# VH-VL binders against q6dbn1, part 14

Target 1, 243 residues: q6dbn1
Amino acid sequence: MRCISCREEYLPRNAGTCKECYVEAGETEEELKREIDDLKAKVAFLRLSSSLDHGTSSTSRSFTDVVLIASEDNAGSPPIPAHKSVLVSRSPVFKAMLENEMEESLSGTIKISDVSYDALRTFVYYLYTAEACLDEQMACDLLVMSEKYQVKHLKSYCERFLVTKLSPDNSLMTYAFAHQHNAKHVLDAALSQIVENMDKLTKREEYMELVEKDPRLIVEIYEAYLSKQVNTAAGGTSTSKTS

## First folded at step 6 (VH-VL; framework fv_socazolimab)

Design d3
Fold by ESMFold2-Fast, scan of step 6:
Parts: sequence; structure tokens; C-alpha cells
Structure d3 (fold): chain C 243 residues (1-243), chain A 121 residues (1-121), chain B 109 residues (1-109)
Amino acid sequence: as target 1 above (243 residues)
Amino acid sequence: EVQLVESGAEVKKPGSSVKVSCKASGGTFSSYAISWVRQAPGQGLEWMGRIIPIFGTANYAQKFQGRVTITADESTSTAYMELSSLRSEDTAVYYCARSPLRYYKWGMDVWGQGTTVTVSS
Amino acid sequence: QSALTQPASVSGSLGQSVTISCTGSSSDVGGYKYVSWYQQHPGKAPNLMIYDVSKRSGVSNRFSGSKSGNTASLTISGLQAEDEADYYCSSYTSSSTYVFGGGTKLTVL
């Protein structure tokens, strides 16, 4: 019999992993468990420090000094307590807003329009932890927020996610969305997808809507198409998207 | 999560018009399309039309062409559906529903609560 | 523009499977392949269950969609009492519109 981990032979009565590999695996498991526990403690600490215990009173252990509200139209959503120092360090837009004694700095309240409570909470959580759980809608919402508040890493993360969801069926609308929100990486990927399927995609009704709305975007598509034709003989690495 | 909140119930007389509003909260208004779908009492769903706010363009079902107008105001994240020349058979619950812009052909994933419009004399 | 054809009702026993058909034409179901399925409980707005052949997040794995030619199908396996509802199919059309089926009332026996 061989050890499952190292593939070294051992006595038949010792089914599975040899003793040395078993001990090593146990040590690795303990180290990973310690790392997980440490990360959980750090996350719990950040959550505790960002939350108002006992309401908005001075008895709060969180010492938050600002609250964010997901639009006045989203009545009933709780305010999201935060620290001005975290917002300022993560976003130059929040820095300008809070350091120049604008209304938000004086009132201690920042109202963010056109965003859900869940998107705003995820955005703020990202500012504290550099983590966000994305689906396609959340990626779109956070991409717009990351552009508005100049959070470059989050914008890049959302763009990479959206590129993995790019297909011929959504490429024209993705192109329009990316162009409107200055999402260069998504825009380039969508444009590449459109050009690769040029004869099929020009028959789509979205193409005619782009012609009517902004004919310059169509010019950009044709220019990219011509560029790809010129470079065909030169060759190059090409990638395809799934789902 | 994005929510669609529709205006309140209306009672209208035949020959008048009704304008129903649909306020979107949460989500980027430019990242989806809005459809209007109605359901008469005890009947099935009937699609009326769609608007893509970032284009300002609307498409209508043939049955409602000339009677329905769908508009959107991006500054207030509100879509509107106006139905003119009301008849008793227009009595229905009117729903607004959103489709992700990238997938607007695939269907409508978030729906408003519905607005009851009753046409009677 | 024209409504899609669904059976008016279907029924099944707890734990069984049922299939609801949705038949259109080459200008909708057959041509565009963008078929969606909605579940509606009495007094509530419709809930999107399936789009194309993909399941909406949070929807039970018991629900599945398929399509062959001009006919799309919704299959519900392991029927539960909560599945009792009206089911509507919808398709994108060559006229840049959506059409709905007439709806199917599912009764769980």
C-alpha cells in the first residue's frame, strides 16, 4: 500500500496515510485552523468597531463618527455606522467630502443615492475588509460606486467578475454600460466579443439602439473591427468567455 | 436588493387616462430595463411595454400601441406608464418589473407590488 | 404579440414530478431561446424561477427548464405543497417584445 499524501509504501495494516504524512497533515490543519481563527477575530473586531452598540449614544463601543444612508427613497433601511478615518483612507472622494467641512462632515451623515442597502453595506464592508461577495447585479452596483468614490481595486475586482459573465448575447449592452461608467477593462472585453461576432451582432436590435443613442460607439466598433482585420495575419493569443 | 415601489390604487371613469409610477430604489437605474405587465381579475399576465432608461426608448405590445406611453426619469429613478382611452376591460393590477440591462431579453427578476386600476362609472 | 400555449391546469401528488409545456413559434420560443418561467401565488406579484435554461439564485434545484424547437418546458420534481401556484412562461420575440403564456394552475394532491 502507498501513503495517499506522499505515495510512499507502508505496512498493509496501516490503511490510508502513513504516520509521517498524517502528522504533517495534522500540523498543517492546526496551522490553517489558527489562521482561520485569527482572520475571524480580525473580521469580528472590524465589525464590532464599525457597529453602534446600544444605539447612537455615547455609550457605543464602536466610536463611529459618521453614518451612511442608502438614499432617502429607501425608507426603513438602517443607517450604516462607519469611521471617517476609514472612509478617508480608502476613498479620495470621501476624503475631499469629509476634510473640506462639507455638509456631510458637519452633519455626520452621508446620503448615497441610487444604491440599495445591501450594495451600500457591501461597499462599506469592502472599505473595512477588502472583501465583497459578488453576483452580476452587485458587481454592476459596486462598479458604479467604485468609480464614483474612486476605489480602484474594487472597480478592478468588479470588472474582472463582469468579464467572466460576458457572452455574445450580452456583449452590446455590456459595452454600452461599460462606456457610460468608464469601465475600460469590461469595455475592451465586450468590444472584442462584438468584433469576433460582427456579422451576427449587427443583426441585433441593440445595435440599432446604439446607432440611435450614440453613433460614436458604432464608429468605435468599426474601428476596432478594422484593427483586428489588419492584425489577423500577425496572430496572437485569444481568449473565450464562458457563461 | 433593488426594490420597485408603485403608486397607489386608482378608480377612473371610461374615456379617461391613468398614469402609474414605479420608483426604483437600490441598484443603478442605468443597469436595468423596466417593463409594465398587467393582470385582469382572474386572468393571466399581459406584457404592455418596456423602456430602457439609458436609451430613453420604449417598445410596446401591438395591442397597446397608440394607447400606452412609457417614460423614465433617471434623475428620480422613476418609470411611468400612462394608459389613455380607458375601457372597463382595462380594470387590472398593473405591475412594473425590472430586467438587468445586460440580460433584458431573459426576463424580469424584480417586480413591484402592483397598482390596482378600476375603470367604472 | 400572440400569447404562448400552456395547459390550463396540471396536477401531481407529493413527491412526484410534473412538466408544464409552453408552445410558441419560430418568432419567439423557437427563434430567440429567451424563455422565462414565473411562479405566482394568490394575491402576490410573479416571481422569476427560470430564465432560458438557467435557474434563478435561491430557487430550489427541484425546478428545471428545457427547450426543444418551438416548445419550452418547466419540470418540477419532488413536488411539495408550497409548489401549488400559477405558472407562466414568457418569451422574447422578433418584434423586440415579450409575450406570456396563458398560465397553468398547478394543484398538489
Scores: ipSAE 0.302, ipTM 0.641, lowest interface PAE 4.1, mean pLDDT 80

Design d4
Fold by ESMFold2-Fast, scan of step 6:
Structure d4 (fold): chain C 243 residues (1-243), chain A 121 residues (1-121), chain B 109 residues (1-109)
Amino acid sequence: as target 1 above (243 residues)
Amino acid sequence: EVQLVESGAEVKKPGSSVKVSCKASGGTFSSYAISWVRQAPGQGLEWMGRIIPIFGTANYAQKFQGRVTITADESTSTAYMELSSLRSEDTAVYYCARSPLRYYKWGMDVWGQGTTVTVSS
Amino acid sequence: QSALTQPASVSGSLGQSVTISCTGSSSDVGRYNYVSWYQQHPGKAPNLMIYDVSKRSGVSNRFSGSKSGNTASLTISGLQAEDEADYYCSSYTSSSTYVFGGGTKLTVL
């Protein structure tokens, strides 16, 4: 595995809470820990309902009744075995698919062609364990998947990770990406950073490209800035403060 | 792991057009930008243009402006490069390559295998 | 023509170090810290080695990048036979495009 960003952000192990998930605010880290604990409790309940009543050995991988395939070609990637009960419990989209879709329900195969094998494997692992090891690319991939399959808590987890990676160099494109995928938490954070550095907006390399490609996004930035100025002048609460 | 898979080799006559495809096999298409880069036999790399799929429009190198059209279809995770008014000088290997959307200025981290386009009479 | 100037060739012996330069203008290399380096073996697609001037793309720490003014440099230490390849620099430009250097053929003696 190769990463264009800092490779220290990605652990070879995709099996636990990501120690390399850095937070600028301690509050964000505590929120993520609480959410992870809540999800782990939910997963433990789902495991109990899947007849994990004996031994220290997990039986969750036994008696799988569905496989997920990362691409149409499948030549380089093995199918990922799973349990329909876990998928339907964690995703209303999988529930609709497996309870109502005849092809997927009868064939026992779900093809997901718009994700990498690693992203799909990490996504499925998250559905079972409420844990995922994130780097920036994995967070983006899982954000898209969590929106598509309506996995609310994974979406929140990915958004909070991406917020910790916001910088002046990536904030405009992060804003565009978040807008495309209805990632409200990331969108609001990126917008706040852009507005706080409004004097630099027209000097950013991405500014002209956004004006030409998606001017609506730029209009929304100016509207947010204007709203902040009006609220500040009228005695409203500022989105950020000095010191 | 995500791969970029390009369409097969083409032999074209002068004055015709060629359309090369680049499928992001198993990749999240909306999280990156796709560039097209060509390399004539024995020559260096030449950047042609870039598309950011979520915007749907492309930027082109000035040399190719008016002859090249780059498009993307998010539903099939496929980018296309169409080059018109082909000349013998357009004989080259055509690569697609991706950049992470948040860092698209940094460089291209995954490349397709290349499509050989030969323009001959 | 390529917009960035590289030497056509460079050579070094096994275990030695070699440096490849990449010279641009104030509208590309001199303006931005968005310089990348690609390695290309015969018949293969380019492979990203260095990005953002000095960051490694999963490659050996024998590869390092730097920049001073309008000139970026790729340094390969502890030369190995498999390092023999063509190396290209690339930079983001003020026109929101990319440009490549002419390429440097590295020969390992």
Scores: ipSAE 0.577, ipTM 0.805, lowest interface PAE 2.0, mean pLDDT 81

Design d5
Fold by ESMFold2-Fast, scan of step 6:
Structure d5 (fold): chain C 243 residues (1-243), chain A 121 residues (1-121), chain B 109 residues (1-109)
Amino acid sequence: as target 1 above (243 residues)
Amino acid sequence: EVQLVESGAEVKKPGSSVKVSCKASGGTFSSYAISWVRQAPGQGLEWMGRIIPIFGTANYAQKFQGRVTITADESTSTAYMELSSLRSEDTAVYYCARSPLRYYKWGMDVWGQGTTVTVSS
Amino acid sequence: QSALTQPASVSGSLGQSVTISCTGSSSDVGGYDYVSWYQQHPGKAPNLMIYDVSKRSGVSNRFSGSKSGNTASLTISGLQAEDEADYYCSSYTSSSTYVFGGGTKLTVL
């Protein structure tokens, strides 16, 4: 008998699909379902934002139960409607905020300071779709937001993006930023670049600023440099297995 | 989208001090540097100093050394410029402007609306 | 009291090109590749046009920057009425500060 999916011969005792095709079809089906769900979320979010025009129906509004507002001090950006269930499932901070008896849960309004409407909209879009379009400013904004709201995958995504933009010209400032926001992957990458360019970087103005502001960070840089030297020189002390 | 909002106009007496605020919104405060630049009526731009909020370090133009203090409060995303011992020559529009931290040496991409400070007797 | 020298005024006719120079020393323009150009319309805050020798995103391809030795230049091609403004150069310095040029008033005829 031939497999229904791949049309290859297989044992006649199997139902009309071979085991390999059945497994592959199942994996492809799960992947397609995830992609369909993602596209549906994107379309739903886009439809929601377009319905914020004066033609918004009351039925459309019935599906959202919370609004997010970027920076109350500069009131003028439109509120971003969302679903509490999405926020709660994606962020333990939103979960605590919305499931406990907090003002945000009671008012249905969450105010977020120090972010642009575009950054907040991109953050909310990411909570729905797991996608975000990044430039360096957006990556910094979303990294800080992901740390504050404990969105681990977004933090990782922003860190990977920032690492691709590392250069000798920005490595010391990137290191300081990463240290302040507990961005371990960016911090490690910046530190590695600093250590590789110690002679050049110790003569830069940014280095002098860092010495003045937080000499502990400079100590950490030197400790990393010394660790590299010691580890490089320690040939033959490996715990390598003979097998 | 990123916006810097400065405090309102001020009229001061000679010898007094003025403190202008610059509230940043739409950007991560720790990801940029903030400069203060003034412009006297009919005159050109004059750089006064900058602060890097993440470090708290400020650098000042020689002309303003000892008279200007630039500070930042990361909790409120607000930078401040305090100019002391005011003279009539300090009458100007005072701008705050941000530079991306990674590229602060290259220029200032977002500017506040400006705060008019008038020093008169 | 800006350290950088610019011509006080420059004029060009619609559709032509104009170049504005900015001259400093080895401690600013000549020592660093950190020259920026700002456009200022009356009553408005300055707008960053060019940083380094690259144009800012969203700025017309008609604007270009160059630098040779101690002199940086802003060239505006295909002049339009809306280009009429004051233009300022700025440079990073060896004292870890910034200096502006005196400004150039561009008149579009």
Scores: ipSAE 0.249, ipTM 0.630, lowest interface PAE 4.5, mean pLDDT 80

Design d6
Fold by ESMFold2-Fast, scan of step 6:
Structure d6 (fold): chain C 243 residues (1-243), chain A 121 residues (1-121), chain B 109 residues (1-109)
Amino acid sequence: as target 1 above (243 residues)
Amino acid sequence: EVQLVESGAEVKKPGSSVKVSCKASGGTFSSYAISWVRQAPGQGLEWMGRIIPIFGTANYAQKFQGRVTITADESTSTAYMELSSLRSEDTAVYYCARSPLRYYKWGMDVWGQGTTVTVSS
Amino acid sequence: QSALTQPASVSGSLGQSVTISCTGSSSDVGGYNYVSWYQQHPGKAPNLMIYEVSKRSGVSNRFSGSKSGNTASLTISGLQAEDEADYYCSSYTSSSTYVFGGGTKLTVL
């Protein structure tokens, strides 16, 4: 049989679509499930806020059942109280952590490494509200955290912010950072910026550092540049022959 | 906020070496560049070198070439500065300082508390 | 590389303005827009005040930076007692290093 969308043949015992269309349908289903989870978290937050006593001390955060600690922060920063139900609904990593017999579930304490108190607080605030105030440092920190805890909407938000701050001056370092942290949208945008400024590439100090550390990244830049030139030349030739 | 915590004070003899550590807490270690800057008693600031941890590459001021080594351990978020063949003029407070990777050319926005190294006989 | 040239000391009265200069060459201050200014109080680590022509968050509007050719300047208006400190300029260089100025001691009279 043939898929209606792409007309690819498949066996009758398989799904009623080709593998490509089946994957696309699965991605849409995942997207909808995520939207439902986000809405559940927002409802949970609204329920929580309605039960808080106005004008009480930090004790007004009643019914929290877990605390998060920025374990690498030497400032002696306070624990961040939260609700397991919110963490579980917002992050499949927290879901796995808290639904199993892990130390975090048993102790009521989650230690998060390699984050500042401010970054962790902003991350938790985002899980409750879907809002975060970003500067460039916060966007980088939250991008890495969103990858680790699989919070896809936050990762996309951070990538879009970083793209708006992209310039010829920071594009090569942004490219290296995006490559290390699998930030595809930032990587593509940075690569495009580099290719538009190829005449400056070999004159940047960062170029020699990348050649020495990971020449694959430089090869990818040249491949992207050549691909653009070939496509431009082919299009120009085709256009010039037809009037 | 990102914090840098340096190792404790050292007293060394001439001709020995010293290794100072700088542990970064908060934020991703790969998003920073780390510089080392020293200050002799009553004197000005002197830049020694910089490491970019994601590249593992270090740049040194010409004055310190061959005598200073700056390294980074991403697994512990710790940068190190080792200075060999110590002389009395190396007596100074040694600071580590970080720059955001995307803006490392603009300056160092977070500084360690400083490590006093005294070279005496 | 030679250090950037700053006056050893400057002084001003409360409420007045003072300007500290920082002179380099085309391979540092003149070649790049990466001049920064640090304030250091006795016994403390330096604090970044200004980078390029922008102020660090939380720094008073009384502090401003400028650059013309090979010379950068820090201007402090409405001098206050707490402004008394050592001030250092620094610049990125064509050798991909940093260089500091010799430092300027500001005395508020």
Scores: ipSAE 0.235, ipTM 0.628, lowest interface PAE 4.6, mean pLDDT 80

Design d7
Fold by ESMFold2-Fast, scan of step 6:
Structure d7 (fold): chain C 243 residues (1-243), chain A 121 residues (1-121), chain B 109 residues (1-109)
Amino acid sequence: as target 1 above (243 residues)
Amino acid sequence: EVQLVESGAEVKKPGSSVKVSCKASGGTFSSYAISWVRQAPGQGLEWMGRIIPIFGTANYAQKFQGRVTITADESTSTAYMELSSLRSEDTAVYYCARSPLRYYKWGMDVWGQGTTVTVSS
Amino acid sequence: QSALTQPASVSGSLGQSVTISCTGSSSDVGGYNYVSWYQQHPGKAPNLMIYDVSKRSGVSNRFSGSKSGNTASLTISGLQAEDEADYYCSSYAGSSTYVFGGGTKLTVL
């Protein structure tokens, strides 16, 4: 990156030092917008939580009728109040769970394992608003949740975010993760990047891990590479591309 | 907030084995690699090995090869470290630690509280 | 084997800065660029402070990392009493393995 005020180039990891030059490059505006959105989300969920104070507000104007709990951890996360109608309309898995008089429908409690409170809260916020604030780890967590609860749009949203964070350093492990969780958009993007750097594939330390764990994943990489080369060769003498 | 919760302290005899558990609470188990790191009293940190749960494969430090086994159970989000042929030198606090799978080479961002293993006769 | 080399101890006064070095070889620090720094208070588990040259989210801006050749450095500015702890460097060492430094005890005077 390049600082407008001092004209020095900064590594992406060191971009924050440009702030000392008193340059308003839009990062502050984006940070403030994220902060406002986070505060609005907190206010919205505080209002829902307030309606369930001591469990005595079943007749409150919010009319929440279910709570979601991140699995027991030593921090003791609070329950997240919600509406069954929202969960049912957004997820066929929640629909099956809640409409068939399963234990969750009768108890009014849904316990979700293997997720942090922040990930669960962000997931529920998404079900209400179709918005989520993502970093790379949150995108991975929400991708797994969206697959489990069949929330297709959230899965696509997380995949698009992860694609923007692909690099040669993380592409092979991203490919493996995407394959494990049927994340086809991320899978295709990671595979494309691997194929474009095939000369480095066998030099990656993760390569042997995949060969041992699931050699079919490696076969699929070579098949994709060969397919690309055959299609290019069928065109005869190729002119330069990506120039 | 994600936490790694380790099993309780153990006192073992020389020549026996110990199995320490590490339950990932509040995190997506499949998106992480789990390492085991020990620390003898008054000594530094020593990396023992790691497992990538979605692969079920483990790698070990040469010093522990053949004596340590690291496993993971995705259904319970629990990783295990078993150390056999215990010696007095194995008296240490044993930590499990998490790395994001996409960046497992960079560092361990969440650590368990540690399990004290004492080897004495 | 060649564990990473750190000074056994360093000291600094309140408000001053201190730098802790971590020296390896081309097979770890010099070769992979995956260096991390951990802070450990007595009786507690280690806490990740820095990975590569980037600080971890929630870690004070007083902590910064750098690397030149086979040597990585942790710099702590504006020393506070709470910074008194043991500091460990760690580096990826190839073949899905890691190595740690011997640790540095920081005393805040």
Scores: ipSAE 0.419, ipTM 0.724, lowest interface PAE 3.3, mean pLDDT 80

Design d8
Fold by ESMFold2-Fast, scan of step 6:
Structure d8 (fold): chain C 243 residues (1-243), chain A 121 residues (1-121), chain B 109 residues (1-109)
Amino acid sequence: as target 1 above (243 residues)
Amino acid sequence: EVQLVESGAEVKKPGSSVKVSCKASGGTFSSYAISWVRQAPGQGLEWMGRIIPIFGTANYAQKFQGRVTITADESTSTAYMELSSLRSEDTAVYYCARSPLRYYKWGMDVWGQGTTVTVSS
Amino acid sequence: QSALTQPASVSGSLGQSVTISCTGSSSDVGGYNYVSWYQQHPGKAPNLMIYDVSKRSGVSNRFSGSKSGNTASLTISGLQAEDEADYYCSSYTRSSTYVFGGGTKLTVL
């Protein structure tokens, strides 16, 4: 695993260091892990490189054909150079954007809203290397980006990281965040933790805020709790799942 | 890097209201909680309230009950603090400050530059 | 309004240690493990130094936090001239709000 970028200035409670930026694959089936490792090795060949020197003459260009600009608008964040072919191969959203004569395809510039330069830089390097440096804030930012641009492996990676940081104190907030961004793995893990501590649900500070903002989230918690109780009482000896 | 940029200084008459804005840049707005904290000249920090944009609900300090309203607009990544029925004691620097959503109980890690509001008769 | 109790001022010599206390009640400092400490230099916004008993990344190892009952403490060892500032504690409350201490002016002699 590789630390590509660290968000040292914007650190939550358990600050990330380069040591903590390593990816941690869950215990998955060996064949799936091998496929992921093979994909990472292949993507590494797509690393952004402009160093080309034939003889003693330096190249006057980098061979990149598009630039991405962070949501900080005209705040002076530098453009991030990239290759259209890499973006298209890694994201169906970029494929649609760049292949349909959209303004981005014609101008060679893609502006991405609601993202920091650090998050965008990490996202782009992930598209090239299949590796990213995560702390909790970066994992949240990249989760949102991976959903928007349909980068499934990055979304899975961010979800696994967030699940390792799940605690009783953050479970309700994590559930709300996961629900908003369709993070099913994180959502299920947070929900399980909430229903395990169901007797304390109404005593959580965040409970009343959720009741006011989106009562359906609370209904889903109660329904999950009821399903758990019914399955526990029934014995749940099924060796397969269906309707 | 994540920045909070507040609106410019204001001079107000007693009895009027003021609305200060705080634009979050360089981050996913829905992953933050935003607090408002003020500081009168030569005085300490005073917490006014918090909004969690994902919930849309705000919590206020008792002192500001009925006078302060905190709102958020996710489409512009901007939080607002409106203080009504201004009096000279409301002369202060007003800060917005960010907490990561999952750690909002542990304090505010990024602060705006502050907006000076002067209330004079 | 109420505020957490801090000494108005504290002084220490270069290289010495100083401790700033922050006293509340069971509805804030005593009831939760969510005490944070902020450093404020003149004319600047506050900077988060400590949350809970953990240092913010990039903050010197000279700063440490502790809590016992209704009182939290910030200890600064090996005092440097740059440590001269105002220090504020804050705590989460049972009303899902925050409360700040009155602030302590640290003078480095």
Scores: ipSAE 0.011, ipTM 0.517, lowest interface PAE 9.4, mean pLDDT 77

Design d9
Fold by ESMFold2-Fast, scan of step 6:
Structure d9 (fold): chain C 243 residues (1-243), chain A 121 residues (1-121), chain B 109 residues (1-109)
Amino acid sequence: as target 1 above (243 residues)
Amino acid sequence: EVQLVESGAEVKKPGSSVKVSCKASGGTFSSYAISWVRQAPGQGLEWMGRIIPIFGTANYAQKFQGRVTITADESTSTAYMELSSLRSEDTAVYYCARSPLRYYKWGMDVWGQGTTVTVSS
Amino acid sequence: QSALTQPASVSGSLGQSVTISCTGSSSDVGGYNYVSWYQQHPGKAPNLMIYDVSKRSGVSNRFSGSKSGNTASLTISGLQAEDEADYYCSSYTSKSTYVFGGGTKLTVL
């Protein structure tokens, strides 16, 4: 249902359905544990909607105990109400923040400065429901947030989405982004794409700048290429499709 | 939404330089590229250059090469455009605009409000 | 000025369709699928409408893009009064830069 609403905000040609988003995320070896965490989050989300008992004369009250604010310069983004129990159960970083008597625990307010209201709202809703509709910008934003707040399954979901959008033209930039944010699945996929198009590496606009600013990234590419050459020679497999 | 907020209007003398800032908020600064585009009164849009902050790579339109410098500071999520040797023909509104990093070749989806730069003697 | 050629003005009646052309060369429009279209109302920043054939989210289905050879086109169907604006095409180039068209003023009659 939610992905249908999100589709209006994405390019129609590239928009997926909620069912396709789930398929694209893939499955992990810890699928059962994720399912248990997902069910706990959904129960917590239903509690946001269901203060209906003993409040029959009024609209439901959510009894949230914390608010998250997308802190933007000169912007009045609305606060996002949440439950500490959900944040703590879904993110070890929120757990440390809220259980160790930090300022956020005492004030009931968590300020997150480098995210849009929409990205923060989508992130919080993922913590409750284990669902999010992604376009490429949202996937990048949520990948960075999932790394910062250590939300393992959201990070994997975002990485799988970004891999489906990988092309030879964006592979070097994707590789550098993935390297900076410890996105191993995206990094490995981008590296494979670069190695498959190795003849074009030195002709990329970003190549010389990376050689000067972070030569480690370039060395890693050459090492991956050499490793593939060695494995191909040892195994007798063909690389005739590599351009 | 990602928002780009530009610095205030400037009035400069011919031969001086101007440095306009563009502060990004509400998004991951490393996930996009920032272009600078100007528009003289009654004229069309003119692309000046682009920076990809994560690479430190800047590309400039031929017309501006040698007198425009675009930089970015990831710690403050701010991009800068400095134009030197100002002439009266540089009087224009200067926009910063962002492109998603993976699609910087496509176009600019979020624009700043514009900074008016007036060059007069 | 601008490297890409657009008509200076175009007009159409309410409910009709109009097409704006954008002509370049093999080193920009003809060499890449990276043409974008911007709408600009007086006193405001440009708004991205189309990139290549894809429509930006939130933009009416009345707007569509196409490309053949060195010429890209923006088509607006079912013209409405609020469509009256300046329209700019832009293309990625073989020098890893962008170039804008001269702009087209759309008048809705």
Scores: ipSAE 0.248, ipTM 0.630, lowest interface PAE 4.4, mean pLDDT 79

